# Designs tried in a protein design chat: VHH binders against p53848r504to814. Part 8

Target 1, 311 residues: p53848r504to814
Amino acid sequence: TYIMAIFNATPDSFSDGGEHFADIESQLNDIIKLCKDALYLHESVIIDVGGCSTRPNSIQASEEEEIRRSIPLIKAIRESTELPQDKVILSIDTYRSNVAKEAIKVGVDIINDISGGLFDSNMFAVIAENPEICYILSHTRGDISTMNRLAHYENFALGDSIQQEFVHNTDIQQLDDLKDKTVLIRNVGQEIGERYIKAIDNGVKRWQILIDPGLGFAKTWKQNLQIIRHIPILKNYSFTMNSNNSQVYVNLRNMPVLLGPSRKKFIGHITKDVDAKQRDFATGAVVASCIGFGSDMVRVHDVKNCSKSIK
Below, E stands for the ipSAE of ESMFold2; O stands for the ipSAE of ESMFold2 at other seeds; V2 stands for 0.75 times the mean of E and O plus 0.25 times the DockQ between their complexes.

## First folded at step 1 (VHH)

Design e06 (framework vhh_ozoralizumab_d1; at its last look DockQ between E and O 0.01; V2 from the best seeds 0.00; counts 0 for: pae E 12.7 > 2, grease 25.1 > 24.2, placed apart)
Fold by ESMFold2-Fast, scan of step 1:
Structure e06 (fold): chain B 311 residues (1-311), chain A 122 residues (1-122)
Amino acid sequence: as target 1 above (311 residues)
Amino acid sequence: EVQLVESGGGLVQPGGSLRLSCAASGFTFSRYWMYWVRQAPGKGLEWVSEISSDSSYTKYPDSVKGRFTISRDNAKNTLYLQMNSLRPEDTAVYYCARTPDYYGLEDYFDYRGQGTLVTVSS
């Protein structure tokens, strides 16, 4: 299991009249210390740099502002002699193809796309042009302002584009008995699969793709718990669908799965803590559950607390 | 064929104001981040201001913040620098400049104009 540490580039550091180099130096020092903490206990560390908030209902930074916040920092990380570069994996949290292009130029390894290509139709072409890049295909609905209103999941009718469904694995072959209980994860899997096929049709390779069912995006707190519980179903899920006048087999079996439970509001709801820092302690328990149910990567704010749960 | 032509410099008394203009041609001006930089006698090139392609973002060093304002008119392919409360230390040749990329991610300028001299003296 890999740990992906979140680093949010603070917009106010760049917009108020502080010196640009001082801002980057401060952020780089924070990242160096984060890496030293992680590498004391782990063979490698993944850092996920975000230049624009994807929180539901947040005000979006412009593309240019996102680039200015994130790209110089990624470049500074890659140029740092204080970091063992072979042990530091860099991810950028962006749904914008132009941001992804600039990040790839300065040495990012992973594009973490909350929208699964929904918000920018050119994203898949960028990923396809860069076969060495890993792409995290996340599930959401609508856009940043509407996604929380779209948390209604129901069975697709027979005769729609989805033709047949399969859950492969002796341990979870009781799909008929669990049909009503698995509506959410099946809907999420089908919608991920539709985006997956579109990525493949645009030249993205299966081996580039990691899937993220999108905890906290177009889901209630109860639905987030259900997704964690049903990771084994997602990892063993396949179906057939009609696409472009042909039947297509969509196989999500054994794809790597990322979960980002860190500081999500549903953790606060469960523990009755609303303070984001207090949620870091609770995240350790949720991370252990995610790993237990088959998550391959976990995205977190507090690496030290989470490493105690997985080591 | 990329050209940047500055104008508006001159002699001004301390506390005075000047407005510099830069006429851009030979490229899609509206797509590029733009910069004002200056070079005082016997000193190196100093960054003075930057502006995003859509004017949503501007930045200044502490030495000019609150006194200088960068702006642009994309319909006229023109960059401006409004300089208020001028000081003798602002005496320099002022250049408008761009980076090779649209977003200003490179730490060097591929084009700058001929410059316009600003002299702040009594």
Scores: ipSAE 0.000, ipTM 0.331, lowest interface PAE 12.8, mean pLDDT 76
Fold by ESMFold2 at other seeds, look of step 2:
Structure e06 (fold): chain B 311 residues (1-311), chain A 122 residues (1-122)
Amino acid sequence: as target 1 above (311 residues)
Amino acid sequence: EVQLVESGGGLVQPGGSLRLSCAASGFTFSRYWMYWVRQAPGKGLEWVSEISSDSSYTKYPDSVKGRFTISRDNAKNTLYLQMNSLRPEDTAVYYCARTPDYYGLEDYFDYRGQGTLVTVSS
């Protein structure tokens, strides 16, 4: 399993006209320390840089501000001689195609897009033009301000557009014991698959794509737990859907999966609002569970302490 | 848009033969690996044959090897499956399918057509 470490770029708040390079040097030193700590325990580390909050209901930085916060830092990380560049994989957390384009110019490896292209219709074109870039296609509904009102998965949102469904290459209609229990994860899988089809139609290659069911994006805390438990279903899911005058078959089977459970509010429901030490322990237990259900990558804030809680 | 249209299915007696065709459009056919897959009633998809973009590589599972032959005509954007010595267990809907720029391996595919029914009577 790969560890993706979160790094949030700080906002510019200079009162004296700023030393932008000084902010970058301090951030770079923090990243070097983070990488060295992670590489003591792991063969490689993925650093996920974010210049704009993707937390539900958060205030969104402008595109220009996101670029200003993130692109010089990514460039500095990639140019550093203090990092073993063959062991450091660099990701940018953005839903904006122009930010992704600038990050690619300075040597990013992964575009981590919580919207799965939903927030910016030009994203897939940028990824398709850069076949060496990995793209994390994540599930959400609506936008940052509306997504939490859209967490109703009792019915299939794509309805009769979906013609056939398979789990482990068996028609779901033959799996009555599984059919009723998996409505949530199959809904998520269908919606990911719809975005995946659009990516393929725009020239994105299947080998560029990793999927993320989007814990905490348009999901309740109970739904997050169900998704974690049903990762094996998602990883073995395929379906057909109508495409005007033909059917399209899409398979998500064995696609690499990212889960980002760290510091999400549903952990507080598990721990019943215990102190910070117990919350750190509960986070580690949830990460271990994600790995146990088949997550290929986990996204965490505290690599050192989460790594120690993994057996 | 991408289209795959199968034809050539029908009712045939055991030991008989059929030739399936798949007309492709909406993409550069000659750059894609192509597949035939089938779905028996109540079952999932079973891979039946695979052909590289230039026809230099073909592969078959043991269940059909020696009886089925995949071929393609890149000038006509058409994929074929010659099925000989048909058995009742070959009864299924047959689909042609593609994946972008994959070489040399059985892989899951991203597009398929509506299919053509092959019924082998006992």
Scores: ipSAE 0.011, ipTM 0.529, lowest interface PAE 8.8, mean pLDDT 80
Fold by ESMFold2, look of step 2:
Structure e06 (fold): chain B 311 residues (1-311), chain A 122 residues (1-122)
Amino acid sequence: as target 1 above (311 residues)
Amino acid sequence: EVQLVESGGGLVQPGGSLRLSCAASGFTFSRYWMYWVRQAPGKGLEWVSEISSDSSYTKYPDSVKGRFTISRDNAKNTLYLQMNSLRPEDTAVYYCARTPDYYGLEDYFDYRGQGTLVTVSS
């Protein structure tokens, strides 16, 4: 399981961005320390750089501002002689195709797009033109200003197009017995699958794609818990849909999965305490659960403490 | 029906002090993390301070650390920001903000007030 460390290069972040946005040299030094801490426990580390807040209800930086905040930093990381470049994987958190294009030019490895291509119609073309780039296809609904109102998930089992379900570690009869409890993960799986087909139709290759069910994006805190518990269902989800006047089989089996539970508000509900210190410690326990349910990558703020929880 | 009402802004000389208040209603204030954020003219929203529901955790960016103090009174449903050693660059509209219980995302808000203007100049 891979550790993706969050680095926010934005002044709108309440936890990180407000302390990291002045000086490229200072940011690079923070990243070097972060990498050394992570590489003490792991053979590689993924750094996820964000220059624009994508949180619900946040104010987004302009494309020009996002580029100014993120691209020079990515370039500085790649050019550093103080980092073992073969062990440092770079991701950029952006939904903008032009930002992704600029990040690719300076050596990013992963485009982490919370919109799954919904916010920028040219994103899939950029990814398709660069077959060496990994693309994280994340689930959300609506846009940043509206997604909070779109957390109602309907029973798609009534009249949906699923012809065959494959569940590696889950009995098919048990899926039917849990019908009301699996509505959320089945909706997420179908909506991811629909975006996946659009990516494939635009030339993106399956081997480029990692999926993210989008904890907290168009989801309530109780729904976040359901998603974590039902990762095995998502990892084995399949269905048939109509596309181009033909039926297309969509199969999410063996797609790598990312979960980002770190510092999410729902941790406070679980602990009956919203104290940030307790959220950090509780996050480590939730990360271990995400790995136990089959997450291939976890996105965290506190790499050192979360790494200890894994071991 | 959630309401956040800021007050206490005004004109102040460099080096001066102000105390901002935010009156909260329409929700269980004591269960929520609260924030102060600001917006200078022509700039984006900047995080200024964060406080946990029980006041055991506070956080500040370097730009205000040591000069600003966030506090809350859960019995009065009121959030405060004590601002000392004010500088011209602190000039902004200041908002208090809340994070939602339903969304599970860190460090974002679903409601903010209308703001109170702080002007630091000679």
Scores: ipSAE 0.000, ipTM 0.176, lowest interface PAE 12.7, mean pLDDT 75
ESMFold2 (binder alone), look of step 2: mean pLDDT 81; pTM 0.826

Design e07 (framework vhh_ozoralizumab_d1)
Fold by ESMFold2-Fast, scan of step 1:
Structure e07 (fold): chain B 311 residues (1-311), chain A 121 residues (1-121)
Amino acid sequence: as target 1 above (311 residues)
Amino acid sequence: EVQLVESGGGLVQPGGSLRLSCAASGFTFSDYYMYWVRQAPGKGLEWVSEISSSGGTIKYPDSVKGRFTISRDNAKNTLYLQMNSLRPEDTAVYYCAREHYGDYLGWMDVRGQGTLVTVSS
């Protein structure tokens, strides 16, 4: 199980009452401390640098500003002599193909795309041009402004273009008996699969792709719990669909799965926790559940506490 | 349908007080962190206060700390901002906002249409 540590490189208009100027040296020092904590317990660490978010101030940030925030920092991380470069994997959290392109130039290893290519039609072309790059294909619906209003998943077995579906693995037989309760994860899997096929059609290789069912993106807190519980279904899911003028077999079986349950509000809702620190303890339990249900990578804010929970 | 409706803005003299309200509907209000944010004329959005789902955790930036108080009534699905010792620089449109579940604390996905607060003679 890999640990992906979140580092937000965005100015936060909600923190300092209007004084938002990121110091690269200070940010690099924070990342060095984060890496030291992670590498004390793990063989490697993935740092996920975010230069854009769904906050109103981050939505207003231009592509140029996102590049200004993230690219110099990634370059500074790669040039640091204080970091064991062989043990530090760099990811950028971006849905913009031009940002991804610039990040690749300065040494990023992973493009973490919350939109699965929905927000920028050129993203798959950039990933295809760089076969050494890993791409995290995340599930969402609509766009940043509408996704939370699109948490309605149909009470049906098949989407419009889907011809048939399979849940493989003898360990999943009991989950197939709960067919009506698995509509959400099957819909998510079908939509991921549609994005997966589009990526492959654009030249992206299967071995480049991790899937992320997108906890909290176009989903309610109850739906986030259902997704975590049903990771085994997603990891054993395949279906056929009509694409262009042909029938295509979409196999999501055994693809690596990333989950980011760290400090999501649905954790606080379940446990009635109100403090961010109390959510760290609850997040540890949810992270353990994600791993137990088959997550290959977890995306977290508090690496030290979450690492202890993974035991 | 998810909706946030702010009220209570108006004209007030420097040193005065105002209480803003935000009526929430279409979602389980008690499940969300809530925020007050403001936008002064010609400026970007500025965070004013945050409150956890139960009201147990509250935060303010230094610019309003000691002058503003955020509170909530989960039974009434209502968020409040008590503003005291108002200054001309507090003039702004004030928005009520709901936290986004999609990532760490501080992300917001729904905002009201705002209520104007003008602090002048």
Scores: ipSAE 0.000, ipTM 0.215, lowest interface PAE 12.3, mean pLDDT 73

Design e08 (framework vhh_ozoralizumab_d1)
Fold by ESMFold2-Fast, scan of step 1:
Structure e08 (fold): chain B 311 residues (1-311), chain A 121 residues (1-121)
Amino acid sequence: as target 1 above (311 residues)
Amino acid sequence: EVQLVESGGGLVQPGGSLRLSCAASGFTFSSYEMYWVRQAPGKGLEWVSEISGSGRSTKYPDSVKGRFTISRDNAKNTLYLQMNSLRPEDTAVYYCARLGYSYGFRPLDYRGQGTLVTVSS
């Protein structure tokens, strides 16, 4: 299991008496400490650098500002002699193809795209041009302002385009026995599969793709829990669909899966009205559940506390 | 331990032919899709060809389609790339690759050391 640490490269603001976190040197020092803490417990660490918020309903930074925040920092990380470069993997959290291009030039290994290519039609072309780069294909619906209104999952989503479905896990009974309980994960898998096929059609290679079912994006907190529980279904899911008068087999089986269970809103629902000790316990329990149900990578805000739970 | 060992590269004149081989060990060869990728001096990796585990399905980019043929011998755990009508722009180090499962570092993990192909007069 890999741990992916979130690092927000967002604009400085006043904190505790008007002090600013003003420069790249301070951010680099924070990342060095983060990496050292993670590498004490793990063989490697992934740092996911975000230059703008992808939270639902957030105001988006401009492309130029996103580049200004993220690219010099990634370059500084790669040039640091204080980091064991063979053990530090760099990811950029962006849905913009131009940001991805710039990040690739300065040494990122992973493009983490919450939109699965929906927000920027040139993204797949950039990924295809760089077959050494990993791409995280995340599930969402709509856009940043509308995704939370689209959390309705029905058995006929993608309707007549979906033909035959299989769940290949020996611990899961035939799909017919589980239809009502699996509607959400099947819809998510089908929509991921549609984006997967579009990526492949645009030249992206299967070996580049890691799946993220998108906890917290176009989903309620109860739906997030259902997705975590049903990771084994997603990892064993395949189906046939009709697309442009062609029958296409979509095989998501054994693709690596990333989960980001530590979003503030999601954890807030679980830990509502409890103190900090109980919140820490709940966060650790959710991370452990993600690992136990088969996630290959977990994306977290607090690496030190999460690392203790997964060592 | 997974190992891939490429061979067959060398210097060839434009219009010539070469056959590359990749000896695979440490895994069930017939269960994996295999790939040839190349890297020209000072450039990034470029996909060259892919083949299904059974050998029945192959794919190529337009740059090599009709000139290159990928094949495999599952009994010998060997992957091949037959390169015909070679051009100066085909000059590159050629790598045999398997789909990796270690993510983030090298999607083409289990790639061998490569074999150099130089096309010049």
Scores: ipSAE 0.000, ipTM 0.333, lowest interface PAE 10.8, mean pLDDT 76

Design e09 (framework vhh_ozoralizumab_d1)
Fold by ESMFold2-Fast, scan of step 1:
Structure e09 (fold): chain B 311 residues (1-311), chain A 123 residues (1-123)
Amino acid sequence: as target 1 above (311 residues)
Amino acid sequence: EVQLVESGGGLVQPGGSLRLSCAASGFTVSSNYMYWVRQAPGKGLEWVSEISGSGGETKYPDSVKGRFTISRDNAKNTLYLQMNSLRPEDTAVYYCATDIPYSSEWYEGFDYRGQGTLVTVSS
């Protein structure tokens, strides 16, 4: 299981962005510390650099500001002699194709896109032009200001274009008997699959893609828990759909799955923790559940406590 | 319904002091982290300070540390920011913000913020 450490290079992130918002030398030193902490327990570490907040009610940094915040830092990380470069994987958290292009030029390995290409129609073309780059295709609905209003998932799991669905490791009759409990994960899988096909049609390769069901994005706290419990369904899910008057088979089976439960508000609901800073301990327990249910990568703020859960 | 109303902004000379207030309603104020954030003309949003629900924990970026003090009066549902030794670069619209537990299913931070209060530091 891979660990992806969050590094927020934005002043409007109050989890650690305020502590890391400094000149490039200070930020690099913070990242070196994060890498050393992670590599004490793991063979490799992924650092996810964010130059723009995706939280609701956040002010979106301009493309120029996002580039200024993130690109020089990524370059400095890659040029550092303090880091074992073969063990440090770099990710950028961006939904902007121009930011992705600049990050790729300076040595990023992964584009972490919360929108699954929805916010920037040129994203898939950039990923396709760079077949050595991994892309995290995340599930959401609408945009940053509207996604929380769109957390209504249908009572039936089949969308209008979906013809047939399969769950490789599950009896279909049993799945139908649990239809009221599986509509969410099946709807999420179908919507991920639609974005997946769009990416493939634009030249992105399957081996480039990780899927992220998007905990906290267009979902209530109960829905987030349901997704975690149903990761095995997602990892065994496939379906056929009509697209542009052609039938396509969408196979999500065995795709790597990323989950980012770290400090999400639904964790506070479970533990009754009122302060966001208290959620780090609870996040460890949820991370253990994610791994137990089949997550291949976890995105976290507190590497030390998360690593104890993985070990 | 969560409501945050800032007040206390105005024009002040460099080196002066100003105290901002935020009246909060629609949630259990004493149970929530609260924040002051600001936005200078033509710039992005910048975090200025945070305070825990009980008031026992506060944090500041280096740009304001030692000059600004965040505090709260939970009996009055009010958040304060005492700003001393003000500089022209402190000119901004200041916002009161909070994250409500169990409300948005989002990453921590400020889920709600008010309309803001303008602080201008000029001679």
Scores: ipSAE 0.000, ipTM 0.130, lowest interface PAE 14.5, mean pLDDT 74

Design e10 (framework vhh_ozoralizumab_d1)
Fold by ESMFold2-Fast, scan of step 1:
Structure e10 (fold): chain B 311 residues (1-311), chain A 121 residues (1-121)
Amino acid sequence: as target 1 above (311 residues)
Amino acid sequence: EVQLVESGGGLVQPGGSLRLSCAASGFTFSTYAMYWVRQAPGKGLEWVSEIKSSGGSTKYPDSVKGRFTISRDNAKNTLYLQMNSLRPEDTAVYYCARDSTYWDFYGMDVRGQGTLVTVSS
C-alpha cells in the first residue's frame, strides 16, 4: 500500500496572506521532514503538490498563479541532494493540461486529476504524449461549485443492456436486492469506465491509469461509506456499453485504486466532529478499512497518524 | 437526436401552485434518472429535484422539500414538477435535465431551453 502525502502550495498557507511568493527553501525543508517521517516507516513516499484548491465551493487560482506556486517547488524537490530521489515519487494535483505539461518538464511522475479529464479536454492528449507518466482518473460530477448537489446515483445511462460482474455470489431470489444495494458503486464504476475509454481513445495506455472513486466529490457521507465497502466490486467491475454504433467491453478489473478519506467531512459526521483537524484520528481507522477492502494507495494530510494505522 | 422540451411556466402569486412538464424524445426515457434545476436572475444554477429511472426514489434540497414534488410517466416520456406554496425566491428559469455517464460540467448531458416561473404579486 502506498502513502500519498498532501502538500498545499497555496497562499492560504502563508502568514502574510499569500501576497509574497512562498519561500521555496522553507517549503522544501517541510517536504524533507515529511519524507523523513514517512520513509522511517515505508519503503517509498508519494508527495502530492497542490497549487490550486479543489475543495467544493473554493475559489480557483488562475493558471499562471497555479504554475507560479507549484512548478518551482517541484523543480526544487527534484534538485535536492537531501532527498533519496529513488524513494520519493512526485505527484501534482491539477485538472489543467497546461499545468500538467509544465510539471512533467520539471520531473513530476504522476498527474492527479480530480476531474478525470472533465474540466480540461486537452488533458488526455498531454498524458498520451508522456507514456512514462501515471495518471489518476478520479470520479466526480459537475464542477467545484455544483458537485455536492449532484449526488443522485441510480442510472446506467446506456439505453441498452449492461452486463455486470459482482465479487460476491448471490442467491437468485436476492438478485434485485443486491442490485439496489450496489447501484452507487456500479454507477461510479460505469462513469469511471466512460472516462477510461475516452482516455484510451486519446492514446493513454491502461498501465498509466490509477482510478479514484472520489470520496467527498458529488457524494453524501453515507455514499462515501458505501464506496469504501464496495471497493472489491469496483476492482472486479466490467460492463459492455454502446459507443459509436459498436459494443465496447470496459474492464476495470485489477486496476489500482486510490482513496483519499483524510479529513473529509463524512468522517466528522460519523464521529460527531466537524473540525477537519480533529478528524485525523478517525481518519486512521477509515484508512485501515480502505486498505482492508482493497485500496492500493491512500491520500492523507497527516502521514504520521495514518502510517501508524496501516503498520 | 436527444431533445427535452419544458412547459407550464408563468406568472403566479405567492402561495400559488404551478405544474411543470418536460417532454423527452430521442432516447429511452425509462432508463435515465432525471433532474429539475433552476437559475434565478443573477445567480448560478441550482439543483431542485432528482428522480430515479423507475420513479421509486426522489430527492430535494431543504429549500423546496415539502413544497415541490417530482414525478414521471415513462409511458408518455414525460417528467413533471408539482410546485406548491410558491415564494418570490422560487422565481427562476426551470430546466429539465438528463443524467449522463458521458460527462459534461453538471453531470447532465442534455438540458432543455427552460421555462420561466415568476412568483410576484
Scores: ipSAE 0.000, ipTM 0.126, lowest interface PAE 18.2, mean pLDDT 71

Design e11 (framework vhh_ozoralizumab_d1)
Fold by ESMFold2-Fast, scan of step 1:
Structure e11 (fold): chain B 311 residues (1-311), chain A 121 residues (1-121)
Amino acid sequence: as target 1 above (311 residues)
Amino acid sequence: EVQLVESGGGLVQPGGSLRLSCAASGFTFSDYDMYWVRQAPGKGLEWVSEISWSGGSTKYPDSVKGRFTISRDNAKNTLYLQMNSLRPEDTAVYYCAKGYPTVTYDAFDYRGQGTLVTVSS
């Protein structure tokens, strides 16, 4: 199981000035410490560099600013002699194809795309042109009607475009008998599959793709728990669907799965918003559960505490 | 149908107080973090306050910290903003907002129609 450590390369406030040498050096030192802590317990670590503010109601950084914040840092990490380069995997958290392209030039290994290619039509072309790059395809939803459908998942359906469903090589063999209890994971799988087919049609290779069911995104805490419990279904799921008057077979079986539970929204529900130290402890327990249910990669804010929990 | 209905805005003098309310319906209120955001004339949307699903955690920007208090009543599906020591720069339309339950983004999924707060002498 891989651990993916989140590193936010964003200042507290927006600035028109780019990253400075002194600022990059400080960030690199933080990354080096983070890597050394993770590598004390693990054979490798993935660092996920984010160049955009995720603060509530924040203005998204421009493409130019995102590049200024993230690309020099990625380059500095790759050029560092203090890191065992064969044990440090670099990811960039971006939905912009131009940012992805620049990150690839300076040595990133993974593009972590929260939009699954929806926000930038050129993303799949960039990934296809770089077959050595891994792409994380996340399940995302971005409007009120979609959120409302997820809130009432027992009434949610993708309609008649899905012709046939299969669950393979699993103890969950009677899908029809579990129909009402698996609507959420099946719909998530179907939507991931639709985006997966678009990626493949644009030349992306199956072996480049990791899937992220999007814990916390457009989902209640109860739905997050349902997704975690049903990861075995997702990892053994395939279906047929109509696409442009043609029937296509979508096979998600055995694809690597990334899970990143939200400490605040997801774990806070379990701990009833107790002190941050209690939430960090509960995060470790949830991460262990994700691994137990078949997660191949976990995305975490606190690497040191989570590393101790998953060793 | 998700609905957020704000109330409690009005005209107050500098140094005065107002309490805003937001009645929520169409979703499981107790499952979501809630926000107050505002938009002053000629300016962009600004985050004002955040409260966790249980009410156990709250956050504020420095511009209102110590003056504003966010709270919620999950039994009544109602969000509140107590505003004290109001200043002319607090003049804005205030919106109740439901966030996305996300690990990557805390974006606003839905805003109400807003309630106008005017602080003037």
Scores: ipSAE 0.000, ipTM 0.158, lowest interface PAE 17.1, mean pLDDT 73

